# VH-VL binders against q9zst9: the designs that were tried, part 7

Target 1, 202 residues: q9zst9
Amino acid sequence: ATLTPNHVAKSLAGTSVYTVSNSDNEFVLMSDAEGAKSIGLLCFRQEDAEAFLAQVRSRKKEFRGGAKVVPITLDQVYMLKVEGIAFRFLPDPVQIKNALELRAANRGSFDGVPVFQSDLLVVKKKNKRYCPVYFSKEDLEYELSKVSRSSKGVGVSQHIMVGSFEDVLKKMELSEKSSGWEDLVFIPPGKKHSQHMQEVIA

## First folded at step 5 (VH-VL; framework fv_ustekinumab)

Design b22
Fold by ESMFold2-Fast, scan of step 5:
Structure b22 (fold): chain C 202 residues (1-202), chain A 120 residues (1-120), chain B 107 residues (1-107)
Amino acid sequence: as target 1 above (202 residues)
Amino acid sequence: EVQLVQSGAEVKKPGESLKISCKGSGYSFTGYWLGWVRQMPGKGLDWIGIIYPGDSDTRYSPSFQGQVTMSVDKSITTAYLQWNSLKASDTAMYYCARLSEFDFYGMDVWGQGTLVTVSS
Amino acid sequence: DIQMTQSPSSLSASVGDRVTITCRASQGIGSWLAWYQQKPEKAPKSLIYAASSLQSGVPSRFSGSGSGTDFTLTISSLQPEDFATYYCQQYNSYPYTFGQGTKLEIK
């Protein structure tokens, strides 16, 4: 059995992204790259969503007076995806740069929203294992600096792994219970993992 | 296959009128903006403007406003760029390109170009 | 109008080299920047949109980064078919202005 949508959604609670809605609080949708279906744009930076809003207002008169940037959490986004609404993410460009720096020399591009994790950061509580996944490499590095001090500065940065958020979600959806994928918890940018874990799990 | 096919090369004299075309196929023509770009011989790309075929709404670059007219005939999925009176300075390659409704993907599909030569 | 300035205007490189070209906007444009490749006597081809997103079918050796005013296009291992002129374009506000182009030539 694969993980339930509610389990996946819980792992995403607390992370805000930004979208554009109309005066009726409905998402402004755009065409996908092939023009085959409607998709919602979700920005990890509020300033990118504001720029998209400006374009929506300039292109469609009906949006001028009522369209606005709206924050939405990734757990809500995931539940809408389960209902059949497609989304495209616009990543934080700082994190794209971080992901490219972690790539092998011959592989130049990064596709999707970067997420970062380390085998040195596993939280155990009451026989439950939790593996934090970070949207910000800097947040992960901060947590690893605490481990580095405990380990006399042994090269902890080499333990940072990068993947795409979209690919991780897809693998979680296909995973069976006890596979290890159920252990993942996504850490909101700028939030300490201990605080987030306490809010989500406790 | 999504495709934009432009009309053939034109040789004109100053003062003549001209209308060049860009025919879209393989996609919903009224769901995308269509843009026009000029490239003078040996020079870079100049953005002329965009038109939305669904309602013929236009956005022109200030440099081209009043110099050219963009239009569409959605019954034959074709966009047009028109001059009432050509000048030698209009000599250039003209490209059409497709843009999504809110322009997230930039100009994703391009026509092959129409060379316009204006000389006496 | 927003002015887009590319650097360098021309670059010579060898197959297998890592090549980086830059694009600077005269004011903030967020992530609303695209990169295009143009080969002699051909129409431009879209490479990258939204500053860092690769167009479908474009080889993974191409990557884009940056936001605000400073942007880069990188080719991690140059191939013979990559010798072309590259253009950046902002589509944050009208008119959508292009950079002057960077010509990439065989060393």
Scores: ipSAE 0.426, ipTM 0.807, lowest interface PAE 3.5, mean pLDDT 86

Design b23
Fold by ESMFold2-Fast, scan of step 5:
Structure b23 (fold): chain C 202 residues (1-202), chain A 120 residues (1-120), chain B 107 residues (1-107)
Amino acid sequence: as target 1 above (202 residues)
Amino acid sequence: EVQLVQSGAEVKKPGESLKISCKGSGYSFTGYWLGWVRQMPGKGLDWIGIIYPGDSDTRYSPSFQGQVTMSVDKSITTAYLQWNSLKASDTAMYYCARLSEWDFYGMDVWGQGTLVTVSS
Amino acid sequence: DIQMTQSPSSLSASVGDRVTITCRASQGIGSWLAWYQQKPEKAPKSLIYAASSLQSGVPSRFSGSGSGTDFTLTISSLQPEDFATYYCQQYNSYPYTFGQGTKLEIK
């Protein structure tokens, strides 16, 4: 048995992304390059969604009065994806830069939403293991700085793994309950894992 | 196949009028903004402006406002760039390019270019 | 108007090299920046939109990063077909201004 959609959604609770909605609280969907598909745009930065709203208003006169930027949490996004709505994420460019720097030795490129995790960071609560996954490398580095081990710089970077959020979700969807992928919890930008787990897992 | 096909090269004298074309195919012509870009010989790209074929709404660069006119003919899925009186400084390659709705993808499809030469 | 400045104006590199081209906006433009490749006697080709998203059909060795005012285009392992002039363009506000271009030449 694979992980349920509700289990995956719960791991995403509390992280806000930003989209554009009309006056009826319906998402503004864009067409793909061919005009064949309707795709919702989700921005990790509110300023990017505000810029997108400005573009929508300048191009589509019918949206000038009623369209607005609305926050939506990733668990809600995931459930809409399960219902068949296609989404495209616009990641935080700072995190793209961070991901590329971590992969400099391999001269790799990065596509998708960067997420960061460390083998040095596992949280235990009520005999259950939780593995935090960060949307911000800086947040993970802050938590690692509190480890009593005196490793810094290169040592810290050696313990940071980078991946694509989209790939991680796919692996969670395909995994069985004892695989370890069910232990992941996504940490919103600007939050400590302890604060987030108190709000979501309690 | 999404494609923009531009008219052939033009050789003109200063003071003459000119109208060049850009024909779209393989997509909904009225659903996408269409932009024009100038490239003078050996130089970089200059943004002229954009037109929305659905209602002919236009946005011009201030440096091109009043110098050229953008228009469309929806019935033949064709956009035009027009000069009433050419100058030698108009000598350049002119590109048309498609922008997505809300131009999120930038200029994703480009025409092959029309070379305009203005000399006496 | 927002001024876009690229650095360097030209560079020489060898096949297999990691190449980085930068673009600076005179004002904040969020993530509304595109990168284009232009080969001699050809129309520009779209590479990157929204600062970091690859256009369909563009090889994964190309990547973009940055936000606000500072942006970079990286080619992780230069191929012979990559020798061209590269342009950034902001499309945050009208007019949608281009950088002056960076000419990438074989060393």
Scores: ipSAE 0.006, ipTM 0.566, lowest interface PAE 10.1, mean pLDDT 82

Design b24
Fold by ESMFold2-Fast, scan of step 5:
Structure b24 (fold): chain C 202 residues (1-202), chain A 120 residues (1-120), chain B 107 residues (1-107)
Amino acid sequence: as target 1 above (202 residues)
Amino acid sequence: EVQLVQSGAEVKKPGESLKISCKGSGYSFTGYWLGWVRQMPGKGLDWIGIIYPGDSDTRYSPSFQGQVTMSVDKSITTAYLQWNSLKASDTAMYYCARLSEYEFYGMDVWGQGTLVTVSS
Amino acid sequence: DIQMTQSPSSLSASVGDRVTITCRASQGIGSWLAWYQQKPEKAPKSLIYAASSLQSGVPSRFSGSGSGTDFTLTISSLQPEDFATYYCQQYNSYPYTFGQGTKLEIK
């Protein structure tokens, strides 16, 4: 049995990404890498979306009057993906650097949006078990620093696992039995898991 | 298979005109920008500019503005780089490369290059 | 114009080495940076776009990172076919300027 789209979407609530819309409030679409279909670009940094908007405006005059950067939450993105809209994520480059540092020496590249987890962090709230997944390594290190009695998290990086957001979503969708995939909750950049869970699990 | 095929090597004298070509195949020619890059012998890459074949919109590097002309012929999926009067300093390898409409993927496919030699 | 400066200008390495090449922009360019590989007598080949995205068909030993003004290309375990000149290019603002190139030579 696989997780429902509604369950997966709920795990993604509260994380904003940025896209570009036209004057009719429609996504500005670009070609995929093969040039075969249209995809929406979603940036984890607002600055990256602003740069994309500048490219869009410089190319097409009709976008200059009304095209703009708009925030959208990942749960909304996921439901649009379920409805058949294709998306490409542009990750935070700081997190790409963090992911590369955590990879073994012989794994030189990282594909997708980095997400970070630790076996040391399992949260129990309202008699349910939750495993937080972080878009920011620094946020996870902060939480782990409390456990290690170190304000700077010295040595706690050894307990951090890195994965691809896209692969995690695919595994949630294809999970055969409850191996803990239903326990995942994605933590927005800049938020503590306690703060986020207080807002979305109430 | 996406491919850019450039015209053959040229040997010219200062003051002569020249038009070199870059033919695209295996993709929608009018849906991608075509960029031109110069590489002088033993030197690095210099960006000349880009042209959008769908409407012939151009973006030139300031150092090449007025020195060369980019154009396209959509009917034969071919882009051109042209000089009205060549100088010895134009001696270089010239590459064409494609970019997607919003340029996200950079210069993803390159031609093999056209060597232009200008000497008296 | 945005100036792109690469370090080092040349580097000698052995097969199996981890190689790092750095590129610095004179002003912020976000993630709009590409890396190209050029072998002698050949056209440049696209390796990385959007600072960290690997082009289709490029071996996973190549990786890119960085944003804003500081960027890095890494080859995790150098192979004989990797000896070439490497160029960064910003495509944030016209003109799309290249770095001066880093020549990777066999030690």
Scores: ipSAE 0.408, ipTM 0.800, lowest interface PAE 3.4, mean pLDDT 86

Design b25
Fold by ESMFold2-Fast, scan of step 5:
Formats: C-alpha cells, structure tokens, sequence
Structure b25 (fold): chain C 202 residues (1-202), chain A 120 residues (1-120), chain B 107 residues (1-107)
C-alpha cells in the first residue's frame, strides 16, 4: 500500500515555518487567483512573515494589534493540508540561489521549495535506515565535509542533488511501503541530522 | 475567466474633469486590492496607488495624493480613477491591476489600459 | 520612497542567449519584489512574484533570485517572444516603486 499521511507527517517533524494568525489563533488566509480557495502563507524565514504581518496591519485595520507571527511545524502543516487546507510556501531566497546555481549546469530553472540530498549520506538509528533531506544546502555541505574523514575516502567527491520539496512530498504520497521513500527525513535549517534524529526519532 | 476591462480612450482639454473605469469579472471583487499605474508616453511605470473595494481604503503615492481620486462601486464590480481638473502632464496610458489581499502575488492581472490625451 | 535601479537600461541579445537583468533597492525590501514583462503597446504581464516565484503560465526559462537589496531576473535561453521591456517593482512599503525598466532588443 501507499505511505500513510501519518508516516509522511512524521518525516516532517521538527521543521518550523512561520505564518500569520489573527487574535483567535486562526491563520490569515488569502484568496487564490480566482477567489475560489483560501490559501495560507508559510515563510521559511521569520523576517518574511514579520514583513507580511506589517502589510496585514497596514491594510486591514481589523488585524491591527491582534495579528501575530506564529511558528508552525511542517508535520502540522501537512496534516492540515490532508484535511483540505491549501498552503503556499515562501522559500528562503538563499536556498533558491543555491538551487539555481546547481541547476545552471543543466540550463534549467527551479520552482518550489529547494531541498538537498546526497547519496553519500545515510544515517542509521535503532537498526533503521534514514536518508536525510536538507532545507539548507550549507547544512548538507557541512555534513558531507565529515564523510571523507569517516570513510577514509581519499578522492571522495562532493555529491549534492537538488529537488522541490513539493515534488518530494508528492512522490512519498504515491509510493508503496518498502520503496525507499519511507526512509526520508527532512532536516530543519540550522540543525545537524544527529541532533534532529535525537529529538524526533526514538 | 479573471479579467479587468477598462474604459475607452479619452481626449480632453486642460481644466476638464474625467473619470475612467476598470471593471472586474471572474473573481471576488472585494477580496483583492486594485491598483492604478500611469505610463507617460515613452516612459516607465509609475505607481499611483491602490484601493480595497471591500471598504474603499486607499493608499496613494505621495506624487499623486490630491492630484487624482480612486473610488469603487461594488454593486457593478467597477473601480474608478478621477481628475477634477486635467493638466497636459496627465497625458498617459493608465492601467488598473489586481493585487492579492496581502500582495502575495504582486499585480497578477492587468487591464488593457486607457489612453488619456490632454491637449489644448 | 524606496528607489529601484535596474541594470542595464537596455541590452541587445540573440535567440538562445542567457540574459541577466539586475535590480537594486535603496533599502532592504526582504523578498517583496516582482518582475513584469511589457511588449510595445501592451499591458505589463506578471512574471515573478516574491523575488523568485514563477507566475502560473510563465515559461520555466524565466527565473528570479535575490533578497534584501540585490535582485536578478534571468532568461536561460532567450526566445523571439522574450524581446520586451522588463520592470522590477518593490511591494514591501508604500509607494510600490518600479525600476526604470530594461529594454531587451534583438541583436
């Protein structure tokens, strides 16, 4: 069978994004292009959410004083998405730049939230295999700098693959158990995989 | 189909009043800000301001404050840009454009423009 | 007011070229920058919002990057229909100022 929503959500635990809520702790939702659906805005940088809050307060007096920036974890976001709430992500522009630089060699462009992974980095914990996926290219580069020392890998090259977070989630949703997609774990920006694994995985 | 349809070209004399329109269709008119942009012949884009149709709240560029008035009529999903006394320097193409409630998407849908010519 | 300065003011390029246009804000604007394309005698068309997000229906050869004060629009492989004037606009604070425009013309 396909991976459950709870399994996908578990892989997203611990990564915070930022949104704006009103005085009733409800997300400030925006209409899509045709006004048919409400969409929540999620920022990977707190400063982007704070700029959005400033716009909300300057335009909608009903939100002045009562609206606030609220952190929410991606596993909570995913469960709300499963229940029918739509979200749009505002990525970290540093990571967009990193993704475009990696894609330049292929004369392509990039869309969505960049995520980075390497076939050289696989983590074992409690006899399970985990494949970390990073929201920060710099965090992955730091971990890869340790791999050649650990492996005694004279001539080990740096290997980084870039993908879209939205596409990775869709592939996980469509994949059967034992496909390898169940091994993915998303690593929050600024955290080492070992620190994150201690917090979210038994 | 989301669209903004603007009124036709206008030829006026200095000192005359004018009111041009921008009619929205295919979306919730009161859920989006509506902006106005001026483009003088051979020049770039100048931001005039925005109006929120839900409550007629306005934000004007300082350069246009007092020079022009933005308004809406929600019953016919139409926004207006009005001059009480036109000047030759008002000669330009005027565009209306939709912005999301919080400007997330920028100005995503544009009208075709209304050419205003003011000459003696 | 926040001043938006584009570079270059004009450039000539050939089909298949990689084209880069830059936009600089006089103050920090976060990621609140959009790019528009305008063909002669036509209304502007939205290309990029939030500095790097592609508008629906816009070809993937267009991409945006940057934050704070320095922003870039890139066309990876120029097509005949891409010859136009390009504008950046900040929408971080009022008034939502445009850059002066970059005219892209055929070589």
Amino acid sequence: as target 1 above (202 residues)
Amino acid sequence: EVQLVQSGAEVKKPGESLKISCKGSGYSFTGYWLGWVRQMPGKGLDWIGIIYPGDSDTRYSPSFQGQVTMSVDKSITTAYLQWNSLKASDTAMYYCARLSEYDWYGMDVWGQGTLVTVSS
Amino acid sequence: DIQMTQSPSSLSASVGDRVTITCRASQGIGSWLAWYQQKPEKAPKSLIYAASSLQSGVPSRFSGSGSGTDFTLTISSLQPEDFATYYCQQYNSYPYTFGQGTKLEIK
Scores: ipSAE 0.000, ipTM 0.565, lowest interface PAE 11.8, mean pLDDT 82

Design b26
Fold by ESMFold2-Fast, scan of step 5:
Structure b26 (fold): chain C 202 residues (1-202), chain A 120 residues (1-120), chain B 107 residues (1-107)
Amino acid sequence: as target 1 above (202 residues)
Amino acid sequence: EVQLVQSGAEVKKPGESLKISCKGSGYSFTGYWLGWVRQMPGKGLDWIGIIYPGDSDTRYSPSFQGQVTMSVDKSITTAYLQWNSLKASDTAMYYCARLSEYDLYGMDVWGQGTLVTVSS
Amino acid sequence: DIQMTQSPSSLSASVGDRVTITCRASQGIGSWLAWYQQKPEKAPKSLIYAASSLQSGVPSRFSGSGSGTDFTLTISSLQPEDFATYYCQQYNSYPYTFGQGTKLEIK
């Protein structure tokens, strides 16, 4: 038995991304290079969505009055994806740089949205175990600095693992109950895991 | 196959008029902006401007405003770049390129270029 | 107008080398930056869009990173066909300005 869409969505609650909508609250879609497909753009940075809105307005006069940048949470995005809507994520480029540095020198491009986690960080709340996954490497480094550990002469970054958000979601969807994948919770950028867990767990 | 095919090389004298072309095929011509780029001999790329074939809306670089005119003929899926009076400083390779409707992909498809030589 | 400055203006490298080219914008441009490759007497070819996204058909040894004002193009293991001039272009605001170009030459 695989994890339900509602379980996967719950792990994504509280993380905001930014898109562009028209005056009727409909997503502004972009075309692929051939113009054959329409895909919704989701930005991890508000300024990237504002730049996209400015370009839309400069090229399509009908968007000048009513188009706006709208925040949407990743759990809502995931449920729309389950319903068949295609999305493309524009990652925070600071986090792309962080991911490439962790992958070591001579690595190529990073495909997808970077996420960071550590075996040293496991949270137990309400008799359940949770493994936090961070969209910001800096947020994970801050939490790791507070973890008590024996001196090993090793830096904090040696305990950080990097992966693709899209790949993690796919693995969650394919995993059976009690596999450990049900323990994952995604931490919004700029938020401490304790603050987020307090909001997500009633 | 998405393709932009430009007109052949031109040799002109200062003061003469010229109109060069860029023909699109394999895509919806009226659904994409079309840009023009100049490259002087041995120099880098200079952005001239863009035109939207669907309504002929234009955006010119300030340095090219009034120096050249961009236009389109939708019936033959062709864009034009025109000079009323050529100068020696107009000697360059001129490229046309397609942009996506929202420019996400930048200039993704390029023409082969038209060499324009202006000399007395 | 937003000025785009590339560094270095020219670079000599050997096959197999890791090559890094940088591009700096005079103002913040978000992620609205593209990289192009131009071989002698040929039209430019699109490599990277939106600062870090690889264009279809471009080899995975090419990668882009950066945001705001500082951007980097990296070739992880240089191949003979990669010797060319590389240009960055901002497309955040009109006019969509290019950098001056970086010539990548065989050592």
Scores: ipSAE 0.000, ipTM 0.503, lowest interface PAE 14.3, mean pLDDT 81

Design b27
Fold by ESMFold2-Fast, scan of step 5:
Structure b27 (fold): chain C 202 residues (1-202), chain A 120 residues (1-120), chain B 107 residues (1-107)
Amino acid sequence: as target 1 above (202 residues)
Amino acid sequence: EVQLVQSGAEVKKPGESLKISCKGSGYSFTGYWLGWVRQMPGKGLDWIGIIYPGDSDTRYSPSFQGQVTMSVDKSITTAYLQWNSLKASDTAMYYCARLSEYDYYGMDVWGQGTLVTVSS
Amino acid sequence: DIQMTQSPSSLSASVGDRVTITCRASQGIGSWLAWYQQKPEKAPKSLIYAASSLQSGVPSRFSGSGSGTDFTLTISSLQPEDFATYYCQQYNSYPYTFGQGTKLEIK
């Protein structure tokens, strides 16, 4: 891959996800579907992590006392993944709905964490190109509405592409050529790309 | 491969005792919860409860608490569902199913079912 | 106990149709919902877990969506092998509860 782990991690800075820790501040791990590997669960919604914690507490006596939901940022998650820790993401169901609507509500299932991008949004600064990737379709639509402020187009959604976060990360890691994958910056839910990029690339 | 194999069909009279089994293979038996589900003829699915084979911790549905007993024998990777005194209303198909330690994946592997018929 | 209500209780459809089945919880259950398929005289088969995640080996024409109290199972381009009864199940809190089932019948 042409991208270092530090470069990929930097593109993920600022996005919080939620996990469950025991009273010793250790991640609560679960078995994968095959039963062969221990994996950590990371929820994009705090309420999903709280529901998981309640379920764990009801089943495991050791978690009834001090287990808690804790936030962790995606750049930290990525560095732990590089060190060999496996994670499974539970996406925001609103974004799953958005992804299915973009693929037509009746088309297949969506595997992984939805991310949204538009060919109308590319930021150039000096000789560097930045392509924002959104975890929230609504955030991308807001930015696209600014581009269309002159009443040039009608349907902003027709310029939105949807993909899997896990697939995007894999393609960034495997990129051996100048392909544009090095230009990606992931935008945390609820933030404008201009604000986030000033914080990350400054 | 991962498999749950249940005992064969049973025909019993009201008042008799019964113990049906569910044998796991192809996975770490003590690392997963095992659930039991009842399906009365022509009806939907009713959750009975779950047992964790590693320590025999149980969670029963209130509707089944005291009516049946769940147990395990770790040495032969087998779970049991037991009645002390059967009633005609116990006539149903009984399924066992595997759940991950934290049930994230739901009931991912199911046994073939044991038909229990209770009649005079 | 959390009550799970499915709609419709039954529907008739043709091969190639888009089929939608809904499931409503009496209380918020987050994303802790699974969908199962059961064919006559067979054990249920897991289709969807965590409301929207597809089980390994399940065809991509099946999809799940929803959160909180309202959930949907969709089958795009229905196939002959898809005629079965479908159940939703909440696993947010004990006792775990199933919907009453939706029987999908050939038209």
Scores: ipSAE 0.000, ipTM 0.497, lowest interface PAE 16.1, mean pLDDT 82

Design b28
Fold by ESMFold2-Fast, scan of step 5:
Structure b28 (fold): chain C 202 residues (1-202), chain A 120 residues (1-120), chain B 107 residues (1-107)
Amino acid sequence: as target 1 above (202 residues)
Amino acid sequence: EVQLVQSGAEVKKPGESLKISCKGSGYSFTGYWLGWVRQMPGKGLDWIGIIYPGDSDTRYSPSFQGQVTMSVDKSITTAYLQWNSLKASDTAMYYCARLSEYDFWGMDVWGQGTLVTVSS
Amino acid sequence: DIQMTQSPSSLSASVGDRVTITCRASQGIGSWLAWYQQKPEKAPKSLIYAASSLQSGVPSRFSGSGSGTDFTLTISSLQPEDFATYYCQQYNSYPYTFGQGTKLEIK
């Protein structure tokens, strides 16, 4: 009755994140905050993963021959999470700043990876509905600028909602068919939703 | 439950030796680095270095290299900071703090501090 | 060594104010920056790690942002218990250097 792991993974296809692996292509794991379990670090920026690799290399006792930064897509990450591997995301700091600005009325911390959406942006193709969710606020603003022009061009930022990627995934996992959560499609940074959906969603 | 407990205050004369301690509990002691930080009276925080209890690997700040020695005794989950010959300029509060293997969490748990006073 | 410079060195504020403390690195440190709070005669307490992630048990009025060389710590609505000295620390490269501290005082 709930959405399958394959359906959730499909919605995440095409977005690359970066991690550190050893020469055997095994993830370099770190302890969680309480030291209770091992987790893999996934960075939305390549330079953050390169900085983490430098930390690994500076602490040679943890070296397992040829540690390197490797890209991995979020659909692959999700399937590994389903198999029991725990991950921690390091978000793009530009998007953290964007999330905090959108929460100006309730100025608090933001926990997790920011994602942005608008009820003004729903893509319909034939009899199917798709709701784009953006990792980049700027990409969503660009799409809304075209809608706003058609609507006399005012107030694009007022129609942007911010949420946590981790919370959205959790809600998708708990949702039933026809709840609306099956309509979500995550848009990679730097891509237009039309281009991405052409490549990923038939 | 994760806790670092440091030894009590010390009053010493210049030229004397000293060894202060930091005891960890509630976590896997050998799975984390342990750092030392100095705070001179009325001043800010100054990073001394870190030690990995699993193999006693160390990283010192250049300003402290050769002035102090970090060590550990895994059997009693205790780290040490040692001076062979104290100077008046060593007067400060000394903190120990825990760091993960690759520092992601920063210095997440801190000891209460050990006040070291060196005066003639 | 990477030099960390905080601004301002001291700040006076009232309960309920929004306060911002900045920290600048002399070279790029990615997101490898932590913020600590120290109250008089107490050990520092970790507030934020990886520039923007809140430590467990820290109130949501605290937030961090920034990357590379420019970082900020914000307290959205200052509470009486928040009057303290705040430190940033880079942990990108050894030695892990602290800023000089920002003392937050009652106005």
Scores: ipSAE 0.318, ipTM 0.772, lowest interface PAE 4.6, mean pLDDT 85

Design b29
Fold by ESMFold2-Fast, scan of step 5:
Structure b29 (fold): chain C 202 residues (1-202), chain A 120 residues (1-120), chain B 107 residues (1-107)
Amino acid sequence: as target 1 above (202 residues)
Amino acid sequence: EVQLVQSGAEVKKPGESLKISCKGSGYSFTGYWLGWVRQMPGKGLDWIGIIYPGDSDTRYSPSFQGQVTMSVDKSITTAYLQWNSLKASDTAMYYCARLSEYDFFGMDVWGQGTLVTVSS
Amino acid sequence: DIQMTQSPSSLSASVGDRVTITCRASQGIGRWLAWYQQKPEKAPKSLIYAASSLQSGVPSRFSGSGSGTDFTLTISSLQPEDFATYYCQQYNSYPYTFGQGTKLEIK
């Protein structure tokens, strides 16, 4: 048996992204490159959503007044995705730069939303094992500096792995219970894992 | 398949009028902005402007305002770029390109280009 | 108008090389920058939008980064078909200006 949608959604609780809605509180959807599918845009930075809103407002036929930037959490996004709504993420440019720098040795390119993790960081809470996945490289570096007290800040990037959020999510969806993928928890930008775990795990 | 097909090469004399075309297929023509780009021989790309086929709303580059006219005939899914009086300096390759919805993906589909030569 | 300046204007490279092209905007454009590839006597092809997102069908050896005023296009392992002229374009504000182009030539 694969992980339930409810379990995947819980791993995403507390991370806010930004989209544009119309006056009826419906997502403003755009066509994909082929014009064949409607997709909702989700921005990790509020300023990117504000730029998208400006483009929406520039369209005379598509704007009926009342369009606005709306925050939505990734667990809510995931449940809408399960219902068949397609989304495209627009990641933080700082994190894209971080991902490209970490892959300099491997010469790989990057596509998707960068997420960062380390095999040196495992958290236990309420008799369960959790593997934090960070949307901010800087947040993970801070936590790793606490694990390596003898060399704070020195070589921490050598223990950081970068991946695509979309790929990680897909692998979680396809994985069985007890595979280890059920241990993942996504950490919102600007939060420590200890603070986040206190807020989302009752 | 989303496609933009442009009219064939033109050879004209200074002072003549010209209207070149760009025909869209495989998508909702009235739902996407369409742009025009000039490339003079051996030079880079110059953005002319964009037109929204749904209502013929236009945005011109200041360098091209009053030099050319963009228009559309949505009944045949075709956009046009027109000169009332050509100059030798209009000699260039002219591309049309579709802008994605809300311009998010930039100019995602390009026509093959129309070569315009204005001489003597 | 926003002026887009590319560096270098031309470069020579060999197959397998890592190639970097930069683009600088005269004022902040957020992330609203696209990269295009143009081969001789062909129309431009869209490579990257929103500074860092690959267009469908573009090989993963291409990557883009940057925001604000400074942007980079990287080809991690140059292939024979990559010899072309590359253009950046800002689409933050009208007119949507292009850089002058960078010609990538066989060494």
Scores: ipSAE 0.268, ipTM 0.755, lowest interface PAE 4.6, mean pLDDT 85

